# VH-VL binders against p73163, part 25

Target 1, 246 residues: p73163
Amino acid sequence: MTVDIKTTLVTIPNQNLQIAGYLAEPVAVGQYPVVIVIQEIFGVNSHIRDVTERVAKEGYVAIAPAIYQRQAPGFEEGYTPEGIEAGRKLKDQTSSAEILSDLEATIAYAQTLPNVKPEEVGLIGFCFGGWIVYLGASLPTVKATASFYGAGIPHWAPGTAEPPITYTDKIQGTLYAFFGLEDTSIPMADTEQIEQALTKYQVNHKIFRYPGADHGFFCDQRASYNAEAAADAWQKVKQLFQTELK
Short names: E, the ipSAE of ESMFold2; O, the ipSAE of OpenDDE; V2, 0.75 times the mean of E and O plus 0.25 times the DockQ between their complexes.

## First folded at step 13 (VH-VL; framework fv_reozalimab_arm2)

Design o2 (at its last look DockQ between E and O 0.59; V2 from the best seeds 0.00; counts 0 for: pae E 4.9 > 2)
Fold by OpenDDE, look of step 13:
Structure o2 (fold): chain C 246 residues (1-246), chain A 123 residues (1-123), chain B 110 residues (1-110)
Amino acid sequence: as target 1 above (246 residues)
Amino acid sequence: QVQLVQSGAEVKKPGSSVKVSCKASGGTFSSYYISWVRQAPGQGLEWMGGIIPIFGTANYAQKFQGRVTITADKSTSTAYMELSSLRSEDTAVYYCARDKTDFWSGYSGMDVWGQGTTVTVSS
Amino acid sequence: QSVLTQPPSASGTPGQRVTISCSGSSSNIGSDTVNWYQQLPGTAPKLLIYDNNQRPSGVPDRFSGSKSGTSASLAISGLQSEDEADYYCAAWDDSLSGVVFGGGIKLTVL
């Protein structure tokens, strides 16, 4: 069912920037879809690496780029108050344009790998990464997106940029969004607004709302972990990627 | 209206431990930073540490590291502060306080305070 | 002793404008917002100013905050007898990875 994988640290070129990446891929030679795994505010930490490996074990090439490469190379934090504060500050220093550029660069890099099917690109992201992949879903190369508890999608962007929801009409692939109903950082109204936008522009989508689940319910390394919601969400992600990428 | 209600006064012997509770009501709990701040008689405010319940990992002032444990129970909306190896210098009023905004918005000041818990350490 | 530095005491007469200073460093006031707390005798502290210059609901506009560089200031205009209290500045410190307070200032209304 699962495949043997190998992991490697890579460098993703983006003009003058060298973005650190965590690459997980099947050991067996073949042609695999690629999934870009986007971090929370904590960098490419153990949780993000773990998810990257999980994705790879399902028969994908998975790569997690350091989103904070410009602001803080090598940034990695745990789920502590100080980690949150540090990560949040870095988030506020990002820009939509730079984020999109890094996504494109990551996709481009992945497409050069010998075992990658370049036409099969998926995104998965968590928290800030959930926000990022919604934005990234607007890229024409993206066929499938899994957005986990992306806060601020309807109304927030760093700087003076428009929020990701304004790009909904550009989404060509399928988008799954996962929300915890106890998540106070993402009001129900926000999830409804997202759903309405996706419907309005006829984007193939599913919205999953989990009662009793809080922000970060997929992460088994913090108190908000909800095993039932996480397990269900993972099944949905696998289904999404199977349907859209394989 | 959000309120924080703390446990009652404690009288402790040197070397013992004290655990103070802080129960939140009337608002959200799990996504907000809960701080513990103490004030010795006639002294200023001293930050001890804090926790965001949904994450479950606390941070501490260096002065108290290894001696203080801050925890939270989301199911009961209660935060706890346990201080061990008590000394006479630990005699103080201990406050819990909730940040004005949730963790996503960042630290924005403590706008809700508990009533304080007096801990007296004496032989 | 405190990471943030405040004068220990200040005084003013009713109607007077008084200013309370708070001095920090690049790792706290220089990089994070400043909050101010008022503590009346025998009571818990109260948030007076947050995010350098914002007033919570119920705080009179005669209270104002400002920040410049690594220093912050609380100004009280039209000083009233009820303003007699201790005032504390606070900020997140990136190097200490936590909240730091000023030593507090006792404001006396003469």
Scores: ipSAE 0.802, ipTM 0.903, lowest interface PAE 0.6, mean pLDDT 96
Fold by ESMFold2, look of step 13:
Structure o2 (fold): chain C 246 residues (1-246), chain A 123 residues (1-123), chain B 110 residues (1-110)
Amino acid sequence: as target 1 above (246 residues)
Amino acid sequence: QVQLVQSGAEVKKPGSSVKVSCKASGGTFSSYYISWVRQAPGQGLEWMGGIIPIFGTANYAQKFQGRVTITADKSTSTAYMELSSLRSEDTAVYYCARDKTDFWSGYSGMDVWGQGTTVTVSS
Amino acid sequence: QSVLTQPPSASGTPGQRVTISCSGSSSNIGSDTVNWYQQLPGTAPKLLIYDNNQRPSGVPDRFSGSKSGTSASLAISGLQSEDEADYYCAAWDDSLSGVVFGGGIKLTVL
């Protein structure tokens, strides 16, 4: 059962930076856990706004911060080759330290909202956002993380930073990771390394691998959409947040 | 190991259209930028457009905008280029090519080329 | 007119070093990596250099690439008769939202 929501464009302060954010929240009076929704390489576009709203309809305050605020304020792209290349370049210009700082600022901003339970924080992210939320799961306030098709978690970071897998020992919450078996951007070996790291450091986790699903299988605005995999993954996301965010 | 195999040569009349196929085998296809490049006799290489099959949206060089349609079928690992309103100056060899790296890593250069498809526009 | 500018021809003798230039702009070579192609007569182009200066497997180390600002160069040291071919530079162009090629240069080995 979903709930009625309202949406707002907000500004998330982080020192001298003003991060644009898309906020979706239940209309009904109450206090709700917060879920931070993290963009793909395309900025907070129509797909990410849709996911933010879907999360809110499940009874959460959902907020999507603009990850590219430093590099390209207002950046938003669709799925054309030029949009992909522009977004890919911005991804390579990010900083892991700045991403973590901006996630902390987003959490702090959400905690100023009167309808938010301040200790109930979840993350969900897609593609580059899947990479980001794996990294962000290392923040001690994060209780639940849904990481979708995060490329490069074992071996890639911008600049000379360490890949997110090296932060696995700091993850205190529960992490669900979702992968398509046809996704060549994320070889099977990478998903196995992630699973082995999570097991080694005794992180509560589940890894979901979807036959016939490719990169971006959750996005219903592109050719790789896989309705069966997306529906199953969404059920797992709902279970995760219902169990871990109270 | 990856190879691109194109459809055979075509002889077409002015004003008609041609659709060239490009099937990938022995490797990955869907997350890579697939370009179409043509070369008229005695001329240089000319980029026409490209597509990343998992996204399904193509882009085009301005010269061909409105006459070219590039599509992909992920299930058959095949890309297509259709050029309409053919003119004699469209006589060329048409290549498909795959970028060396997938979209996550960015554009690096086309390391896998099809054998080429000769299209002759003759009345 | 090609977006990237190359001289139409170059020549050298076996054993020499030859440098092939490619001029672009801030929207292509200045902002994006350069790749180079060798095309032997009657064949499809072959990737010779990617990411400005990287060689694919099987390309001899006597081929090297570089870029500076909005210009790029392909150098061929120890020139051999089989190097006689057409050479193209290419890059992504942010303003045109796509791939741009040079006009090509015919290298003759004397």
Scores: ipSAE 0.674, ipTM 0.867, lowest interface PAE 1.6, mean pLDDT 93
ESMFold2 (binder alone), look of step 13: mean pLDDT 89; pTM 0.927
ESMFold2, look of step 14: ipSAE 0.246; ipTM 0.696
ESMFold2 (binder alone), look of step 14: mean pLDDT 89; pTM 0.923
OpenDDE, look of step 14: ipSAE 0.773; ipTM 0.893

Design o3 (at its last look DockQ between E and O 0.61; V2 from the best seeds 0.00; counts 0 for: pae E 4.1 > 2)
Fold by OpenDDE, look of step 13:
Structure o3 (fold): chain C 246 residues (1-246), chain A 123 residues (1-123), chain B 110 residues (1-110)
Amino acid sequence: as target 1 above (246 residues)
Amino acid sequence: QVQLVQSGAEVKKPGSSVKVSCKASGGTFSSYYISWVRQAPGQGLEWMGGIIPIFGTANYAQKFQGRVTITADKSTSTAYMELSSLRSEDTAVYYCARDKQDFWSGYSGMDVWGQGTTVTVSS
Amino acid sequence: QSVLTQPPSASGTPGQRVTISCSGSSSNIGSDTVNWYQQLPGTAPKLLIYDNNQRPSGVPDRFSGSKSGTSASLAISGLQSEDEADYYCAAWDDSLSGVVFGGGIKLTVL
């Protein structure tokens, strides 16, 4: 059952940085868990805004911060070759420390909102955002994480930082990870390594692997969209957030 | 070994359209950038546009925008280039080429090329 | 004409070292890696150098690439008769949102 929502553009303070955010929240006054929605390499685009709204309609306060605020304020691209190239370049200009800082700032901002339950924080991210939320899952405030086709979690980080998998022992919440089996950017071995790490450190987790699904299978605005996988994944996300945040 | 095999030579009248196919085999198709490059007789290489099949949206050189359509079918590992309103100046060898790296790694050069398709436009 | 600028022709004798230049701008060579292609007469182009200075498998170490600022260079050491071909530089252009080529250079081995 969905609720009526409203959307606003907000500014998230992080020291001297003002991070643009897209906020979606229930119209009805209440106390709602908060979900941070993390973009792909394309900025807070129409897909990310749509997901943010979908999350809110499930009875959450949802906020999508501009991850590329430092590099390119207002950055927004479509799923084109040039968009990919631009977004990828910006990704390479990020740092784990800055990303974590922005996540913390976003969480802190959300916790000041009157209708937010500050102790109930969830993350959901896609592609680069899937990578980010795995890293972000290590934050002590995070209770639930949904990571969609996060590439490079076992072996990649910008600069000289350690990859997110090295922080697995810090994860206190529950983590769901979603992978398409046809996704060549995320070999099966990577998903297995993630699963092994989560198991090793006794993190409550579920790994969902979808046959026939490619990278970005959740996004209905690109050719890789897989309706069946996306629908199932969404149900799993709702279950995760219901169980862990409500 | 990755290979790109293009459709055969075409002879077209001015004002007509041509659609060239490029089938990939022996490797991954959907996650790689496929470019179309043409070469007129005695001239240099000219980039026309490209596509990453899993995304499905192509980009184009400004010169060809509105006249060229690049598509891809993941189920058959085939890319297509359709050029409309053909002119004599469109007479060229048309190549498809695959990027060396997948889309995640970014553009890194075209390391696999089709054999080329000769398109002749004459009245 | 071409976004990237190359001299139209070059020549050398067998065993000689030849350098081919490629000039661009901040939106292409200045911001993206340069690739080089060799095209033998009557054949499709072949990737010769990628990422400024990397050689694909099968490319002899006689071929080397370099980049500085908004310019790139292809060097061919120990020039051989089979090196007679057209050579093209290429890069992604951020302003044009696509690939750009040099005009190509015809290398003649005397």
Scores: ipSAE 0.731, ipTM 0.879, lowest interface PAE 0.7, mean pLDDT 96
Fold by ESMFold2, look of step 13:
Structure o3 (fold): chain C 246 residues (1-246), chain A 123 residues (1-123), chain B 110 residues (1-110)
Amino acid sequence: as target 1 above (246 residues)
Amino acid sequence: QVQLVQSGAEVKKPGSSVKVSCKASGGTFSSYYISWVRQAPGQGLEWMGGIIPIFGTANYAQKFQGRVTITADKSTSTAYMELSSLRSEDTAVYYCARDKQDFWSGYSGMDVWGQGTTVTVSS
Amino acid sequence: QSVLTQPPSASGTPGQRVTISCSGSSSNIGSDTVNWYQQLPGTAPKLLIYDNNQRPSGVPDRFSGSKSGTSASLAISGLQSEDEADYYCAAWDDSLSGVVFGGGIKLTVL
């Protein structure tokens, strides 16, 4: 049930900030739920643009905001030693409050689009984006969240902010979390803490753990790509959004 | 228990090239950043470049740009450093070293070193 | 020339505390973490301190590291004869897009 799409570079206003965004949307006339696609540490690069398009092809309006708009406008890197170091430093310079504000602004912008269903918001994010969408799931408008290999959810935040796990009691939608068992950035204990928190606060959730999969297993532009895990995870994402975004 | 074993010592003539191998055992080779560091007799450590095998991407110190090529073969868990247009001042011990490149934490230091490969450039 | 600056030598007596300095710039120590390496004569270097102040398993707690601004320090308390070695600081440098080392400092235990 894939559909034809078009893509557009857009500007998402947030007070005095103009956030660059990559928009992908079905060509056919209709009303579609919105899915916000959140970058890794590398900016909205070719992988994130591809994921945004894949989501749109499933019948959603998909938008990827530039998370680093304040730190480094136009930042985009590939999977090189230099790109990793630059992206890691930008991640450490972000603010949880500003990230939440920018997610809210992105939702508000999407709701001005004539082909977007109101109140039908999903999130999907990878690496740093997995961390971000777990935090963003605490926003009351978010109905469905797919968090891929989000490191540091139980114990890390930039600056003096609390880690995203402390916001678990505010999650009202359904959350799926995806982890590779070979991912040394995310110890098994961290995934267990996340599962325990989601259970404790009665969040509708599923945790998927993939044997043989490493960090970044969903990205088919990286040597860590795991085709079997990625295919299964994608089916789970499609089911999540189909069930929760009406 | 990660270990790096390098190829044996070499004696080379000026103008030739040398290719040093670095075979990893234990741990996940693709998670490594493999650096090459040399040390001339009586001198300090000098970083030459490195590679992330899971990406197949390398970077190089500017001093060696154009003369050094760093590659990796994931199927054999082996990294290679080739230095061309050798000069007598390239006489040194050449080390490979592992840094667990973690995009979340960045460089964690070179915690595993090969035994070193002595390259002597003499006419 | 070494990108990071270390004094060429230091000395101390057994039991003394010795501090070894390393100076850099905003493109390396000022923006990234510092690692320290110990090199005993005739051996490969060994990671002594990572992430500014963390010790790998097996490194005695008498070794400690710190950084402030563009400078870093390695402290060795309770100096022992086996601590006689060369010590190197290292960091990632943004402007050079790679790892930089100090020139090394020879520590002599008298």
Scores: ipSAE 0.255, ipTM 0.683, lowest interface PAE 4.1, mean pLDDT 91
ESMFold2 (binder alone), look of step 13: mean pLDDT 90; pTM 0.933

Design o4 (at its last look DockQ between E and O 0.73; V2 from the best seeds 0.00; counts 0 for: pae E 3.5 > 2)
Fold by OpenDDE, look of step 13:
Structure o4 (fold): chain C 246 residues (1-246), chain A 123 residues (1-123), chain B 110 residues (1-110)
Amino acid sequence: as target 1 above (246 residues)
Amino acid sequence: QVQLVQSGAEVKKPGSSVKVSCKASGGTFSSYYISWVRQAPGQGLEWMGGIIPIFGTANYAQKFQGRVTITADKSTSTAYMELSSLRSEDTAVYYCARDKLDFWSGYSGMDVWGQGTTVTVSS
Amino acid sequence: QSVLTQPPSASGTPGQRVTISCSGSSSNIGSDTVNWYQQLPGTAPKLLIYDNNQRPSGVPDRFSGSKSGTSASLAISGLQSEDEADYYCAAWDDSLSGVVFGGGIKLTVL
């Protein structure tokens, strides 16, 4: 089922920027699809590293780039009032263009790794990362996207950029979106708008809505964890990546 | 209509501890930040600390660190504030208040307040 | 003493426009949104303005908020007798990692 993995800290080049990354990959030599793991507002913390490793154990090369490299190198916070404020403020300092650039750079870097199948690229993201991977799904290299409780997809972007939903027509891969119905940061109407857009532009997609689950229900390191929803969602993610990337 | 209902008035001796409860009625603590704010007689509002029940994590004003403990029970939608080593200067009305927690906009103000709990510290 | 600075008192006559100031620093008002609270005598505070200039439901439009730099302002137009209260500004402070209040201003309607 699962494979042995190794982890390494890497540096992802993006022009003059050196983006810190957490890389997890199978120990066995082979050709593996790559999955980019995108953080919450809390940086590449223990949860994101854990997810990265979990993805790798399923037979993927998984890499988590520091999304806040420009704003706050080495940023890592816990699930605290302070962490929320710090992470949220950093989110507001990002730009869609820079985020996309970093995604592309991360993908490009991954494609240089010897055990990577360069044509098989997936995204998975959580919270702010859920927002990011929806946007990133518009990249032509992306074949599969798992967006977890991505808020603001229909109506939010930093600066003067358009929200990710406006790029739905560019999505060529399959997109799964996961929402908790108790998540007050993501109204039902938002999830419906996303579903409508995906349908309108004939994007292969599935929307999963979990009753009783709150924001961050996939994170087993905080009280919002919902084991049942998380387990189901993980199965769906594995299915998605198996179908689209392998 | 959501309400925060606090426990009743307390009269305490110096050096003792007080624990005030704050229960959400008509709703939950989900996606909220619960603050404790006190007001001494004739004085302004003073933030003491808060908790995110859904995370189980609290933060405190430096002035009260080591002396105040804020907890929450999600199952009962109740937050608690315990203040130890009470002094006469701790005589005040203590309020709990909820602040909407939004990961995009942050804290959007304390939109629901408890009725207040009067704590009197006297020898 | 308070991290945010407010005048201790203000007054106006009915129908008048009154402005209440709140002065902070780069670690609070300069970096975060400002909320305003109204406290009527003998009652708990009430959220009056959030996110610098947003009104909660039920708050009349004669109340408005603004923010510039490290300062914020609450304006009350068409002052009414019922507006006699204490008003507090508040913001998150990054350096203190918590909420800070102004000292409060007592508004008297003459």
Scores: ipSAE 0.721, ipTM 0.885, lowest interface PAE 0.8, mean pLDDT 96
Fold by ESMFold2, look of step 13:
Structure o4 (fold): chain C 246 residues (1-246), chain A 123 residues (1-123), chain B 110 residues (1-110)
Amino acid sequence: as target 1 above (246 residues)
Amino acid sequence: QVQLVQSGAEVKKPGSSVKVSCKASGGTFSSYYISWVRQAPGQGLEWMGGIIPIFGTANYAQKFQGRVTITADKSTSTAYMELSSLRSEDTAVYYCARDKLDFWSGYSGMDVWGQGTTVTVSS
Amino acid sequence: QSVLTQPPSASGTPGQRVTISCSGSSSNIGSDTVNWYQQLPGTAPKLLIYDNNQRPSGVPDRFSGSKSGTSASLAISGLQSEDEADYYCAAWDDSLSGVVFGGGIKLTVL
C-alpha cells in the first residue's frame, strides 16, 4: 500500500557548503524512518527523483542530496554518451571523505524534520550511488543499505582513498547488494569478493544476482531496463526496509 | 576474447544507402560504446559516431549528422551503421570498434576493432 | 583540418629512439586522456597506448606514452622494422561531443 506524498527542494547545510536536496515525504501525520537516495553519475535527475518519490510512497521520508554540489552545482544529465563523459569526470573529482561528510550532514538535516524518527536511517543507491551507499553503510547510524550495481567496490576510489570494501568491518546494519549478471562493469569475481568480505566480518547481508540483467536494470528510462529483475529487486528493498527500519 | 565481425563488402550507386553490421562474439556488448570509424583510400581515420547499446542512445560527428543512423540490437549483440545519400567520396573502409566508455572502468580506448567493411560508391 | 595535429611523417633506423607528437586543445587532450593506435599496412588499427601512458597486454615496453598540457607524445625505443606503420593519436573532445583523431603519421624504418 502506497501513501500520499509531497515533494520539496531543500538545502542541506554542511559546514560552509549548501547541498541541494530533493525531499519526498508522506503527507499523513506521523514519524517515519529516513532513506537517503544516492544518484548515479548523472546528478539528481528525473530517474533519481522518481526513485525518491517511490521510496516515500512506501512510508519513508526520502531525500536525495546532490553529490556533485562541490564540483558542479545544479548538474543533471540524461543517458547519452555526452552525459556519461561529463558525469564520469565529476565522479573522478569526488572525495570519499567529503561523500561521507555529506551523508552525515544529510542524516543530520533529516533528523531536524518533525516527521522523522531519530536513528532509523536507510540508504539506497544506483551505480556510483551503489558504490557510495556501500561506503556509507560504514556509518554507525545506518541500519539498512540497498546497493544497486555498485561498480568498483573492491578496487576503486577517487584520489588516494581506500576502496569501500576495506570499510566492510565497520558495517553494523544489514546490506543487500543487487547485480546483473550481464553487467560488464562488475565482473563476477568482484561480486564474490564483496560477498566474501561481508561473510568474513559477519555483516547481515544478501547478494542478489539477476541472469539476463545488465547495468542500470532498475532504470525504466533506458533500454537496459529489466522489468522482472527490477520488480524482484524492489520487493527485496521493501522487505529490507520494513524489517530493519522501525 | 571478444571479436567484432562485420558484414561483407558492398558496391553501391550514388544516392543509395548502405547498412553495415557489426556482431560481437565471445564477450559483452551492451555496456560498451560501439564506435564507427571510416578510412578513405590513402586517408586517415575519421570518427563517424557511436552508440551505447545499454542506453540505446547514439551520437554523431557533425559532418555525418542527418545522413548516418547508428543502432544496436542488444539481444543479438549487433550494432548497425546506415549511411544514406551516398556519394563517391563515401568510398572507404568502415570499421566498428569497441570503446570502453562505460562510466565506471577507466577509459581504455578502442581496444577491439572489426575487420572492416569496404564500401565502394561508383556510378 | 584535423582537430589533433600530428606531423605527416617520421623516420628512424633500427635501434633508434623516435618520438611522435600530437597537439590538441583544452577541449580534448587538455581535458581527457590520449590513446594511440598503430595501423600496419592493410590491417585494422590496433590500440597501442591508452589513458595517456598505459600499454594493453601484448604491447612491448619499448612503446611509451606521455601527456603534458594539451600535447601528447608516443616514444618508441629500440626501433624495429616491424614498427613501420601509421600512428594515430585520439581523444574525446568535449566541445564536439565525440572522438577526434590526429591526421596520422607514417613512420618509416630505414
Scores: ipSAE 0.336, ipTM 0.725, lowest interface PAE 3.5, mean pLDDT 91
ESMFold2 (binder alone), look of step 13: mean pLDDT 89; pTM 0.925

